# Ledger of designs, part 92: VHH binders against p49116

Target 1, 238 residues: p49116
Amino acid sequence: EGPLLSDTHVTFKLTMPSPMPEYLNVHYICESASRLLFLSMHWARSIPAFQALGQDCNTSLVRACWNELFTLGLAQCAQVMSLSTILAAIVNHLQNSIQEDKLSGDRIKQVMEHIWKLQEFCNSMAKLDIDGYEYAYLKAIVLFSPDHPGLTSTSQIEKFQEKAQMELQDYVQKTYSEDTYRLARILVRLPALRLMSSNITEELFFTGLIGNVSIDSIIPYILKMETAEYNGQITGAS

## First folded at step 7 (VHH)

Design a53 (framework vhh_7n9e_1)
Fold by ESMFold2-Fast, scan of step 7:
Structure a53 (fold): chain B 238 residues (1-238), chain A 119 residues (1-119)
Amino acid sequence: as target 1 above (238 residues)
Amino acid sequence: DVQLVESGGGLVQAGGSLRLSCAASGFTFDDYGMYWGRQAPGKGREWVSGISWSRGSIAYASSVKGRFTISRDNAKNTLYLQMNNLKPEDTALYYCARHYTGRYPTDYWGQGTQVTVSS
């Protein structure tokens, strides 16, 4: 059989809302994050192996891993998004919330720790100079995780994950033949993604868009969207 | 429709220099790490050097380290190999290469450009 991913699945190009406001606001941050989330879900949906698992399994997988996919997307698109500027704006807002007694100090500490973990992750990926091929396969490894609670078809999911791991290994070993530790350095970054709270990610990036509705609850609808609806969301045009 | 076209090979005396170029088309060049390989007459293929998409990671075979420099120009979809202090042992057909998507016995290789080093 053919490869798990084609060249079209390696290409991952985020279109940012334009123009960028002079001062960052919640609406710009939420719009940018939503475009990345929709791009990530459209990417997953386009994979033939993913489609082969069926709608119920697809929904369960994306519900379990959307935060990991989103975080990988943030790292991959950090320059396009000016992610450091967005995170600085969020930090400034949080510091003002402490001064105005709008949030508890313990909650602010949790959120600041999450931002620190996110920055450390993105910095580590940048330092490794992860390319589009490597990002695509890291996202595939995360997507085809058989070990989330409540999943069915776990043997099929595991086979796709193993295929992703083998294809990533082949790429790294052939491209960087004398760098014997590159694959290990890349793969040891992945466990940190599971320690990041999806609830805190929702609060930081999606508060202005979804109100009291969770990302988990909207995932089935996003996965069922037609191509025109995906394109409209990505470009901000109807 | 991945296509790789090498150029810049030739006949050069020991101690000389050559710069190889590889023009890439049919894929988004800056999404992939690239590498150079070579095959000497009667020998198997040898990996020479690899470079990541933004040049942040570069690796060389021990036999060429310190003498060869790999580089790329993503705006021009071009990969380069600057070869200095060439030795007769460097005589080979040099290939520009991109990993084939998936676990297969061959990668995408160009036709190659011949480098012959005389003493």
Scores: ipSAE 0.468, ipTM 0.798, lowest interface PAE 2.6, mean pLDDT 86

Design a54 (framework vhh_7n9e_1)
Fold by ESMFold2-Fast, scan of step 7:
Structure a54 (fold): chain B 238 residues (1-238), chain A 119 residues (1-119)
Amino acid sequence: as target 1 above (238 residues)
Amino acid sequence: DVQLVESGGGLVQAGGSLRLSCAASGFTFDDYGMYWGRQAPGKGREWVSGISWSKGSIAYASSVKGRFTISRDNAKNTLYLQMNNLKPEDTALYYCARHYTGRYPTDYWGQGTQVTVSS
């Protein structure tokens, strides 16, 4: 019993690599993205309801939704990351690649469309002024999605998703009592997350960090990391 | 522990102004939307105004709209309520609040600051 999330699950603070280089490079982008991904997975694994589903279900859920969690994290941490600057640098590189005929035009078009969708999503969230509590519960709704193929315990997952939706509704209605449509404006942003390609996210943000290994393949490892090992990776401590 | 400490209340004549402050501690203030509520003698709690973390979303109860202004300073962990053109009907204990999903209450309320408006 009790709330789905505690105050510790609402707090979501990204520690950026320091110092930021004069010009952005692949290493800085990948390190920043990796820290956000690790923070997102640590956030998920710390939720008692998530732990209660068991290791196999936990791995399957995160494999299915890591791109949605990561994208919500990008929106939430956009200012800390200077995300607009990172995306502008990527766009300039891609446009130069078109002019030099080094990459497929079809692939570049797909990547550019992904970046524009990501920018639109982040701008929409910024306009709605989504707070930490609302982000935590949107992440919980995404995490406890019972409709991914191959999931077991779908009834339990659905109950946790419903609990997340109810607690978000209570918060919004309590905080903005006369703004009856705020919750609807927030929730209609979520379907856009499923239209974003995890393969393109991986190419944009994780090139050079994971080598020849996919994000899907490292998820079980990250979820099983000891707290000290996990903190060492986030803060860069050895 | 979460703490909310209100100040700025007092006795004022109808048509007057007061500025309430709420000092927040024990949590990350900018993670949460905040609101002001009030409780008149012998009545239940009434929501007054709410504000999002970066001030992009603000809402007011119809009874105070146009007279009250909610604001916040995230660097100081402080919530404000500027009250203008006060009416005797505004007499109440004013509470700073954050939604609290713990055991009880569902909202975290400070001890309040008394506002009394004479005719």
Scores: ipSAE 0.589, ipTM 0.840, lowest interface PAE 2.0, mean pLDDT 86

Design a55 (framework vhh_7n9e_1)
Fold by ESMFold2-Fast, scan of step 7:
Formats: structure tokens, C-alpha cells, sequence
Structure a55 (fold): chain B 238 residues (1-238), chain A 119 residues (1-119)
């Protein structure tokens, strides 16, 4: 058996919609987020181990973990996306919604807590100086999570997760040989991803989706796309 | 298709300095942490220093800490090792390396550049 991931799976390059508007709006934020989501799903479907699990299992895994993959993608692509600017625009929109009495105070509190958790996660990843190889393997650990309710083939999924953990360990220990605790510092960041609500992520980043389409409903269709169609979605401006 | 090419080695007297360079190609350089290793005659490969993609995390073997400085230039796809206060014990073939999880070789290593320190 070869490695779980190849160099192709380490490469994760987001192309932003162009031109950037003078003032960020719901449509620009939604298109940017959609490109990242499509890139993340295309990344997952290209992994041979993932393909080997079969279509039904693939759909179930991505439905269970898309928010964790998306959040890791936000952290990895924070600079390319100008994520701080996007989050500031979202906060401004929320403040306008409060003033116009369009959202309850309880809901706004939940959304602001989510934004603070997201900022803290991205800041912790930046402080750890996580590289593309480490991000690829963190995404693999998240993708091959055997503990989501309703999953089948959990033994095989667990094997792939353990392989991801071992390969990440080998990389960290060889690259940073004298930094005994780096791997532990990286891995303890992952549980925070489970605390972030996919419903709130969807509200913050995907409000611009037309036709009452949920992320859960589009996942099977995205996973069936040909590579060219995927690339068209993540690089619509090219 | 990953290629690592080291240069800058040579013969130097104890107390001298050398700057090693490693030109990387065939992969996205800034996606990976990089490291330098060395191998003296009759010994196994020894890790010398590692650096993260952004240079935010740097580590050194105890034997070289304070004397060697690792750095990288992502725009040039180049890794560097500045070696000061060289000792005869530093005599070795120095390798630029990137992790590879495949079977042997376990890492992508360059051909190396020879450093010889005379007393």
C-alpha cells in the first residue's frame, strides 16, 4: 500500500471571484464560500481511499463533515480570502439586522459566538504555522471520522483515519525532530471543529444561495460532477 | 519529479563559515516544511534543522543550535543553511530534504553537498 495522500492532495489553491466589489455583499461572500466548498469536495473525491468506500459511504461522510472541512479550508485560505474582511462584513450585516429588528437577540448571540469560535480556531492554526501537508492530513483525519451517527463501513473508515494520523506523525517528527509536542498541539485543535454548528456556518456564508437549496441537498450532486465541472465551479472567473 | 539540488559545500578551517543552498522543483515549495540532514562517513543520517512553510516554526539539533541558521525564500523555491563556527565534527554530506510517506526512500533527499572542516 502506498501513502494515503499524494502531492496532488496536498495542493489546495483557492481562486477568488474577480473583480472584488468595493463593498462586500451577500453574493460575493456566497460565491467565495461556494468555491471553497466545491474545492473541498473535489479534494475529498480525488482520494483513492475515499473512492474505495463507495458512493453511498462517500455521500454520508461528506454530509457529516462538510462543516469541519469547510472550516479547515477557511483557516488554510484565510489570507487568500481576506477572511477577516469577510467576517467584518458579516458582523456589519448582523448589526444592521439587529437595528432593523429582523433577528432575535438570542439568535444574534449564537451567531456572534460562532464567529468568535471561528476566529479563535483560525488564529490558533495561524499561530501553529500549519502547512499544506499538515492541512491535507488534518482534512483526511476529519473526512475519515468513523464516529458520526448512521455511518456504515466504520472499520474501514477507522483504518484510513489511523493511516492519516500515522502519516501526519511521520511528517511532523521528521520535519521538526526536536519539537516533541508539535503533533499534540496540532491534534488538540480538531475537537473545536465539532463544536461549530453547520446550520450557523450555512447562514453566515451561504445566505446568497438561490431557491432554498441546502448544503446537505447539493452534496450528492457535487460529488457526481466530472472534474471539469468541479474546476468550473471553483475557478468560475478563469 | 521532485528535485532537490544542494550547493555551497566545500573545505573550510575550524571556526569558519559556509552557506548552503537547496534549489527545489517539481512541487509547490511553500506547501511543505523542509529540513536539512547530514551523514558523516560510517554513520546514519542525522537531522540538523527544520523550518515550517512560513518560517514561523524553526528547530535545531542540540549539536548545532546557536551556530547554524536555517531560512527559506519561497519566491525562489530555495532553502538555506548558514553555518558559523564550524567544527571538525560538522564534517558530513549535507542533504536538503522534504518528507515523503512512500516506501524507501522515506524522504525526498537531494544528492547532498560535501562539507569538510579541517582542524
Amino acid sequence: as target 1 above (238 residues)
Amino acid sequence: DVQLVESGGGLVQAGGSLRLSCAASGFTFDDYGMYWGRQAPGKGREWVSGISWSSGTIAYASSVKGRFTISRDNAKNTLYLQMNNLKPEDTALYYCARHYTGRYPTDYWGQGTQVTVSS
Scores: ipSAE 0.514, ipTM 0.814, lowest interface PAE 2.4, mean pLDDT 86

Design a56 (framework vhh_7n9e_1)
Fold by ESMFold2-Fast, scan of step 7:
Structure a56 (fold): chain B 238 residues (1-238), chain A 119 residues (1-119)
Amino acid sequence: as target 1 above (238 residues)
Amino acid sequence: DVQLVESGGGLVQAGGSLRLSCAASGFTFDDYGMYWGRQAPGKGREWVSGISWSSGRIAYASSVKGRFTISRDNAKNTLYLQMNNLKPEDTALYYCARHYTGRYPTDYWGQGTQVTVSS
C-alpha cells in the first residue's frame, strides 16, 4: 500500500481574481472564497482513499467538514488572499452597521467573535510555520473524521485518518527531529476548527452567491464537477 | 520524479569552512521542510539540521550547533549548509533530504557529497 497522499496532493495553489478592486466588495470576496472552496473540494476528490469510500460517503464527509477544510485553506493561503485586508474590510462594514442600526448588536457580537477566532487560528498556524506537507496531512485528518453522525464505512474512514496521522508523525519526526513537541503543538490546533460556525463563515464569505443557495446544497454538484468545469471555476475562463 | 543533487564537499583542514548546496527538482520545493543528514564510515545516519519551508523554523543537532548554518533559496529550489570550524569528527557523506510519505517511511536522499576534515 502506497502513501495516503502524493506530491500532487501536497501542492495547493490558489489563483486569485485579478485585479483586486480599489474598494473590496461582496462579489470579490465571494469569488475569492469560492475559488478556495472549489480548490479544497477538488483536492479531496483527487485522493484515491477518498474515492474508494464511494459517492454517498464522500458527500457526507465533505458536508460535515467543509468549514474546517475551508478555514485550513484560509490559513494556508492567507498571504495570497491578503486575508488580513479582507477581514479588516468585513470588520469596518460591521462597525458601520452598528452605527446605522441595520443589524442587532447581539448578531454583530457573534460575527466579531468569529472573526477574532479566525484571526487567532491563522496567527497560530503562521507562528508554527506550517509547511505544505503539514497542511495537506492536517486537511486529510479533518477530512477522514469517523465521528460525524450518519456516516457509513466508519472503520475505513478511521483507518485512513490513522494513516494520515502516522505519515504526518513520520514527516515531522524526521524533518524537525530536534523539536520533540512540534507534532503535539500542531495537532492541538485542530479542535478550534470545530468551534467555528459554518453558518457564520457562509455569511462572511459567500453572501454574493447567486440565488441564495447554501454551501450544503452545492457540495454534491461540486464533487461531481468535471475537471474542465473545475478549471473554469478557478481560472474564470469558462 | 524527486531528485536531490548535493555539491560543495571536499577536503579541508580542521578549523576550515565549506558550503554545501542541494539542487532540488521534481516537486514543489517551497511546500516542504528540508534537512541535512550525514553518514560517517562505520556509523549510522545522523540528522544534522532542519529548516521549515519559510525559513521561520531552524534546528540543529547538538554536535554542530553554533558551527553550522542551514538556509534555503526557494526561488532557486536550493538548500544550503554553511559549515564553519570543521572538526575531524565532521568527516562524512552529507545528504540533503525530503521525507518520503508512506507505510514504510524512507527519506528521499541525494547521492551525497563527501566531506573530509584532516587533522
Scores: ipSAE 0.245, ipTM 0.678, lowest interface PAE 4.7, mean pLDDT 85

Design a57 (framework vhh_7n9e_1)
Fold by ESMFold2-Fast, scan of step 7:
Structure a57 (fold): chain B 238 residues (1-238), chain A 119 residues (1-119)
Amino acid sequence: as target 1 above (238 residues)
Amino acid sequence: DVQLVESGGGLVQAGGSLRLSCAASGFTFDDYGMYWGRQAPGKGREWVSGISWSSGWIAYASSVKGRFTISRDNAKNTLYLQMNNLKPEDTALYYCARHYTGRYPTDYWGQGTQVTVSS
C-alpha cells in the first residue's frame, strides 16, 4: 500500500508577501497567515489517504484540526515568516487596545497567554531541530485524528493515524539513532496544540479578512480550489 | 526520483584520510535528516554518523567518534564525511542514506563508494 506520505508531501515552502512593510499592519499579517492556511489545506488535500475518505469527511477533519495544522505551520515556517516580529506587532496592537479601553483585562490576559503558549511551542520545536519529514508526519497525526465529534469513518481515520505514527517512529529511530528519546520528546509537545483556542488564533491572525468571514466558512472553498486559483492565493498574484 | 550518489572512496593506507561526498537529488534536501552507513563484506549494515537538516544535531557511532566528521551543504544538496586516522577495520562500502518508510525500502541509500584501508 506504500507510505502514507510521499516526498511531495514533505516539501512545505511558504512564500511571503513582498516587500515586508516597514511597520507591520493587520493586512500584512492576515495575508501572511492566509497564505500559510492555504498552503496547509492544499498540503492536506494532496494526500491520497485523505482523498480516499471523501469530501464530507475531508471537510469535517480540516474544520476540526485547522488550528493545530496552522500552529505546526507557524512553528515550521517561523524563520521565513519572522514570526517573532509578527507576534511583537500583535502584542503592541493589544497594548494600544488596552489604552483605548477596547478590550477587557481578562480578554487581554487570555490572548497574551495564547501568544506565550505559541512562542513556547515554536521555541521547543526549534530546539528539537524538527525536520521537514517530522513536521509532515506530525501534521498527518493531527489531520487523521479519529476523536473529533461528528466524524464518520473513524476506524479508517484511526488506521491512517496509526500508519503516520509508525512511519514517523521508523524514520526517527533510524535517522536519529543515537538520540534514543527524540520521538518521546517530540510527541509530548503535541497535546499543547489541543489547548490552543482556534477563536483566539482567528482573532490574532485573520482579523483582516474582508466580509467578516469565518475560517469554518472558507474551508470547503479552499479544499475545492483549482490549482491556478490556489497558486494565486499563496503567491499574491491576481 | 530520489537519488543519492556517493563518491570519494578509494584505497588508502592505515592512518590516512578520505573525504566522501553524497550528491542528493529528486527531493528537498534541507527537509531531511541524513546519515552515513557502511557495510563490510559478510557483515550487517552499521550506522556511522547522522546529521539533522540544519546541522544542529550531529552524532557518531563509538567506533568512529573523534576520527570522522559529518557535514552538509544544503545549497549544494551535498552530504560529506571527512574520515581521518583510517584503520583496516574501516574497510567497507560507505553509503549515504535518507530514511524512507512504506511498502518499498525503509531507507533510501545510494549504490555506495568503496573504502579500502590497507595495513
Scores: ipSAE 0.468, ipTM 0.790, lowest interface PAE 2.6, mean pLDDT 86

Design a58 (framework vhh_7n9e_1)
Fold by ESMFold2-Fast, scan of step 7:
Structure a58 (fold): chain B 238 residues (1-238), chain A 119 residues (1-119)
Amino acid sequence: as target 1 above (238 residues)
Amino acid sequence: DVQLVESGGGLVQAGGSLRLSCAASGFTFDDYGMYWGRQAPGKGREWVSGISWSSGSTAYASSVKGRFTISRDNAKNTLYLQMNNLKPEDTALYYCARHYTGRYPTDYWGQGTQVTVSS
């Protein structure tokens, strides 16, 4: 049996809507986030191991982990997205909402804490200098998580997660042979992803969705899309 | 197809310096960490140094730490190894490498560049 991921799965290139507007708006942020989400789901669907689990398991896994995959994608694509600029615009909007008494103080605190956690995560990944290979395998570890409630094929999912962990370990140990703690520094970043609220991620990045539908609700439809439809969402072409 | 081509080896006196280069092609160079290995006559392969994609992290074998410096230029798809204060025991064929995982984990190595250090 070959490797869990090929070089094709290591390559992860986000195409941003162009040009970036002078003043950021919810439409631009939502379009950018949607492209990243679709790229992430297309990435997952292209993995042979993922396909082998079957449609029902695939849907359950992505529903459970989409926020973790999306957050890893934000960290990996932070530069191409100008994520710091997007987050600064969101913070500015929240500060103006405080001044205008439009949002409760408790809600603003929750959202600001989420933004802080996201910034800390992205900064830690940048400081560790995580590469495309490491990101691909971290996404695979997150995707093949056997411990989400309601999963059925947990033994097979665990096997794929262990394979991802082994291949990441091999890569890190061969590339940084005498840095014995690099793998541990990378892996301890992952638990923070589960502490980030998917509801707050939806509010920050997907507020422009028609009908304000939840990401959880649309996942089955995204996973059933034809390849051409995925490509249209990734590139903005149709 | 992954291709790695090393250059810059040669004969040098103990205490001297050499700079090795590795030209990479056939993959997106800045998606991967890279490393240098070497094989001396009568010895197994030895890992020498590794570098992360943006040069934010580096690591060195104890035998070369403080004397060798690994670097990369992603715009040129090139990996470098600056070798200072060379010792006779540094004599080896030096390989540029990128990890590859198959059924049995292997590394993609170039054909190497010979470094010979005289006493």
Scores: ipSAE 0.689, ipTM 0.873, lowest interface PAE 1.4, mean pLDDT 87

Design a59 (framework vhh_7n9e_1)
Fold by ESMFold2-Fast, scan of step 7:
Structure a59 (fold): chain B 238 residues (1-238), chain A 119 residues (1-119)
Amino acid sequence: as target 1 above (238 residues)
Amino acid sequence: DVQLVESGGGLVQAGGSLRLSCAASGFTFDDYGMYWGRQAPGKGREWVSGISWSSGYTAYASSVKGRFTISRDNAKNTLYLQMNNLKPEDTALYYCARHYTGRYPTDYWGQGTQVTVSS
């Protein structure tokens, strides 16, 4: 019983790699993105409602929504990350690849369209001045999505999503009660997240990952590590 | 535990000004939007103004728009309400709030500071 999220779940603090290199490279971008992804997964795993769904459901949900959580995290942490500088460096690298005839024009077009969608999303969130509470609940709405293909049991997920929506509504209505349309402006931003390709996100931000590992492959590992920590279990001591 | 402490109220003549302060503790102030509300004698609580975490977005009740300015200092964990051209109708107990959720019996609201406007 109680609210879906506590104050500890509203707080979302990204620590960037230091020092920032003179020239942005794929390793710095990948390390920064990996830290945000890890923080996002740790955030999800810390929610009691999420833990209550069980490991199989947890893995399926995060595999389905990691790109949406990551993109919300990029928007929330845009200033800390200097996201505009990172995106400019990525664009510069892509333009150099075109000039050297290393990538097809069609592929570059797809990647650039993804970058434009990402910039539009982050700019929209910045214009709305979304706060930490609003971001936490938007992430919860995305996480507890009952409508991803392949989910076999959805009723409890739907209940948690409805709880997230109602608590966000209560907060926005109390804080901005004369702005009748603020909640609607916030919520209509979410469908755009599902139109963004997770494969292109991987190429833009995770190119520096060693051993050709996919995000899909590392999700179960990160979630299992967090489960051991949160349950206070002692493993591998002998 | 969340604490909100209002100050700056007092007695003022119609047309005068007051600046209210709200000192916040027990939570990360810059993660939340905040608002000011008021309660006049014999009436329910009325929302007055809200502000987003960065101050990039503000909203006001029609009755105070153009006269009141909400602001915040995240470094000091403090919320402000600058009240200009006060009217007798503005007489109320003013309180600041962080509404965690409307689903639970405890709202994170302060005890308030009294504002009295004489004609």
Scores: ipSAE 0.626, ipTM 0.850, lowest interface PAE 1.6, mean pLDDT 85

Design a6 (framework vhh_7n9e_1)
Fold by ESMFold2-Fast, scan of step 7:
Order: structure tokens, then C-alpha cells, then sequence
Structure a6 (fold): chain B 238 residues (1-238), chain A 119 residues (1-119)
């Protein structure tokens, strides 16, 4: 049987909106985040194993794990995205909001704690120098999670997750043969992703989706986009 | 305070062309993605084409790709849709909408402009 992921699935290139505004605003942040979300979902949909699970299962899996995929994408694309600058802008907006009584102090504290956890996660991944192959397989492990409520085909999903884990292990042992503990250091980072609130991620990065729009409501639409539509959202080409 | 006003619709024969415009006011136009949607008689709303704030990202529904071109003029706060090689199935009320990513769903919709294509 061939590998779960091909070389095309290792490539993960985020194209930022251009030009960058003189002052970062929620619309630029939202468009940047949306491009990353679109890239992540296009990546998932391109996997033959994912396609084999069927449309309903695909939608359920991505609805359950989009926050984990998005956070891994933020870590992987942190430099391209200038994530530290984006997070600083978000913090500035939150500090201004407290003076206007638009948000409760408890909510601001909760959001600030989420930003801290996100920064800590991204810093840990950067210190580990996670490569593109490792990111691809970490995303596959997260995507093929059989333990989300309401899933069907859980045995097949579990088999794909185990395949992802085995292929990551093989890669790390062969590529980083001198670092016997590297795989363990990488894998212990994953549980932190499930402790991060998707609602807070949505508030931080997708506040620019004004009105009553939620990420859950647009996921089925993004997954059904034609390839040219994906390219239009993430590269501005074709 | 957001206003979106569509214009340029009309009656055309199959194979003809129309250019739609959407005049935006009440917000900073170049901070938002925009899109065109349509609603045919007796059918639900369909997303047609979207464009990001910078025009760096453009997407089309498969049914209109190669025939329609979306564009914007941020200096004039105006969104455009150039429609070529029109077909009877393109008959619909066309409306513009504001969205940060240029995608459905949206928080604001215009009143629409009617496009009718006869064979």
C-alpha cells in the first residue's frame, strides 16, 4: 500500500493579502486567517484517504478539528504571516475594548490566556524546528481523529490515524537518527491543541466575518469549492 | 449605515453581455471583500463570484467561470461584474454583498438588479 500522504501534501504555502496595510486591522487579519483556513481545508480534501471517507464524514471531521488544523497552520506559517505582529494588534484592540466596557473583564482575561497558550505552542514548535514533513503528518493525525462525538466510520478513521502515526515515526527515525527523543517531544505537543477553544480562535482571527457568520456554517461551503476557487482565495491566481 | 446599490441589469438575448455595478457607502470599502450573488425565480440564493479587498484573490462559481469577470475600484467604492456569453439560466436577481473574504454568507446585501436572458 502506498503512503498516506504524497510529496504534494508536504508543500504548504500561504500567500498573504497584498499590500499589507499601514495599520493592521481586523479585515486584514480575517482575510489572512481565512486564506490559511482555506489552504488547510484544500490540503485535507486533496488526501485520497480523506476523500474515501465520503462527504458527510469529511464535513464532520473538519468541523471537529478545524481549530487544531488552523493552529498547526499558524505555527507552520508564523513567519510568513508575521503572527507576532498580528497578535500584538489583537492585544491592542482588546485593551482598547476594556475602556469602552464592550467586553467583560473575565472575557478579556480568557481571551488573553488563549493568546498566551497560542504563543507558547508556536514558540515550542519553532524551538523544535518542526519541518514540513512533520507538520503534514501532525495535521493528518489531527484530521483523522476517531474520538470526536457523532462520527461514523470511526474504525476506518482510526486506521488512517495509525497509518499517519507510523509514517511520522518512520520519517523521524530515519531523518533525525541522532535525536532518539525527537518523536516523543513532538507528540507531547498535540494534546495542547485540544485545550484551545475554537470559539476564542474564531473571535481572535475571524471577528472580521461580520454579522452572524460562524466558521461551522462556512466549512461545508469551503470543502465544496472548485480548485480554481481555492486558488483564488489563497493565491489570487487562476 | 451600510448601503449597497446595484445597477446595470436588464433584458438581453442569449450570447449577449451586461456590466453590473455596485455602489458602496457607509463603510471603508477597501477593508472588505465583496461578492456577487444571484437568486433565480423559485430557487435559493447562489454565490457567483468574490473578490478580496486588494483584488489579490478572485474566485468564481463553476457555472460562470470563463464568462464573468469580477473587479473593483476602491477609489470609487464600486464593485463590478462583467457578464459575457449570457445564457437563459443566468436569469436572476443579482445582488452585491459585503464580506471580509468575498464569500457567502454575508452580513449585508444590496436590493439587487434584475437580469433577464431570453433565447
Amino acid sequence: as target 1 above (238 residues)
Amino acid sequence: DVQLVESGGGLVQAGGSLRLSCAASGFTFDDYGMYWGRQAPGKGREWVSGISWSSGSIAYASSVKGRFTISRDNAKNTLYLQMNNLKPEDTALYYCARHYTGRYPSDYWGQGTQVTVSS
Scores: ipSAE 0.000, ipTM 0.132, lowest interface PAE 15.5, mean pLDDT 81

Design a60 (framework vhh_brivekimig_d4)
Fold by ESMFold2-Fast, scan of step 7:
Structure a60 (fold): chain B 238 residues (1-238), chain A 119 residues (1-119)
Amino acid sequence: as target 1 above (238 residues)
Amino acid sequence: EVQLVESGGGVVQPGGSLRLSCAASGFTFDDYGMSWVRQAPGKGPEWVSSISWSSGSILYADSVKGRFTISRDNSKNTLYLQMNSLRPEDTALYYCARHYTGRYPTDYSSQGTLVTVSS
């Protein structure tokens, strides 16, 4: 059997909404985040090993790990998204909510802590200079997590995760041969992804602070979209 | 309170044209992407077309590409769907929908407007 991922799975190109507004608004942030989420789900769906697990398992895996995939995508696409600018706009909106007494002090602390954790994660990945190949395999490792409750086919999922880990190791050892501890430094970043709340990610990037959006509820529909619809979403139009 | 009111449906012969409108109220229209979704008799909902808040991004289902044109007028809080070269399989109840996440419709009217293409 061939490698888990092909060169096509290393390519991860986010197309941003155009034009960028002079002042960032809730819609621009939400559309940008949604494009990244759709790109991430399309990426997962394109993996033959993922397809082989079947629709029900695919849905369960993505529901369990979408926040981890999304956060890795934010780190990978931080520059093209101008993520620091987006986070600053979110903080500004949050500060306005404090002034209007719309949010409790405890909730504000939770959201600020989440933003800090996200910034620390993205900064650590940038400092390590994680390349596109490494990002692809880190995403595969979190996607093929056999330890989520309610999963079937856990032995096969575990085998795919081990394959992802082995292929990442082979790549890092060949490409960064003089840096004997690089793989360890990369892998110890992954547990931080599970400390970040998916509910707060939804609040910051997808609800626009104006309504309830459940990513969990829309995941099955996104995964079932026709290939043409996915391609249309990624390329912006045709 | 979000309100979306569709209009413009009717009975048309194959090859004919119709223009649907969706009047939006209760929210800032130009902050949201909008979609058209249809439901044919005895079938589930099918996404038809999406337009971003600025009209900078427009997408169509393969079944309608080249025949339908989505547009919006933010000054009038109105979404449009120009339907040309209509086919019997386009017969459906058409709904407009507001987005929260990208192009996928998450919030749409329960009323709809009926389009019937007779053959």
Scores: ipSAE 0.000, ipTM 0.123, lowest interface PAE 17.5, mean pLDDT 80

Design a61 (framework vhh_brivekimig_d4)
Fold by ESMFold2-Fast, scan of step 7:
Structure a61 (fold): chain B 238 residues (1-238), chain A 119 residues (1-119)
Amino acid sequence: as target 1 above (238 residues)
Amino acid sequence: EVQLVESGGGVVQPGGSLRLSCAASGFTFDDYGMSWVRQAPGKGPEWVSSISWSSGYILYADSVKGRFTISRDNSKNTLYLQMNSLRPEDTALYYCARHYTGRYPTDYSSQGTLVTVSS
């Protein structure tokens, strides 16, 4: 059996909306975030091991972990997105809202704590100088998580997660042989992803979404559309 | 500048039909999936239907499934919604929406086209 991920899965290139507006607005932030979310789901769909689990399992896994994948993507693409500028603008808006007594102090506190956790996570990843291979395998580890409630095929998912962990370990030990504790420093960052609220992520990055559609509700749509598109290519349909 | 201009709304009796159009400009139409969203008087927006860039994948809200048909003509940069067997509950302002990255609903026009189904 070959490696879990191929070289094509290491490449993760976000194409930003152009041009960047003079002032950041909900529309630009939502479009940028939506592109990253789509890229993340397309990345997951391209993995043969993921495809092998079947549509229902694929939907359940991505619904359970989309916020973790998205946050890893924010860290990986922070420079391309000018994420620090986006977060600074949000913080400034919240501080002004406190001064103007427009929003609940409790709600502002929750959102600020989420932003600080996100900033700390992205800064930690930047300080560790996480490379593209490491990001690909960290994303695979969170994607193939067997411990989400309601999952079927948990033994197979666990095997894929273990394969991801083993291949990451081999890479890190081979590439960074002088730093025996690098893998541990990287892996201890992952639990923080599960402490970040998907609802607050949606509020910060996806307020431009139409209707009452949540990220959770559109995931089956995107995954099914990718499957139909893939089948069309295999059968020769244009 | 992205522009979406809806048309085709009107007053119709229950059981009647209407065809809505959305003319898109300011972006490459066939790079994006498109949706229809409606807002009834005094209510929040409700997603109605979505179509992928190639028309290969189409979704409908349960409330309109079997009665409405979404379609697009990429050569004309136009999105359509064929509405059959209209009900009073379908009375709403209908908006055309563009998906970011061509895969899901994210944008919609501020203008809309009014559909009134009266007894």
Scores: ipSAE 0.000, ipTM 0.121, lowest interface PAE 18.8, mean pLDDT 80

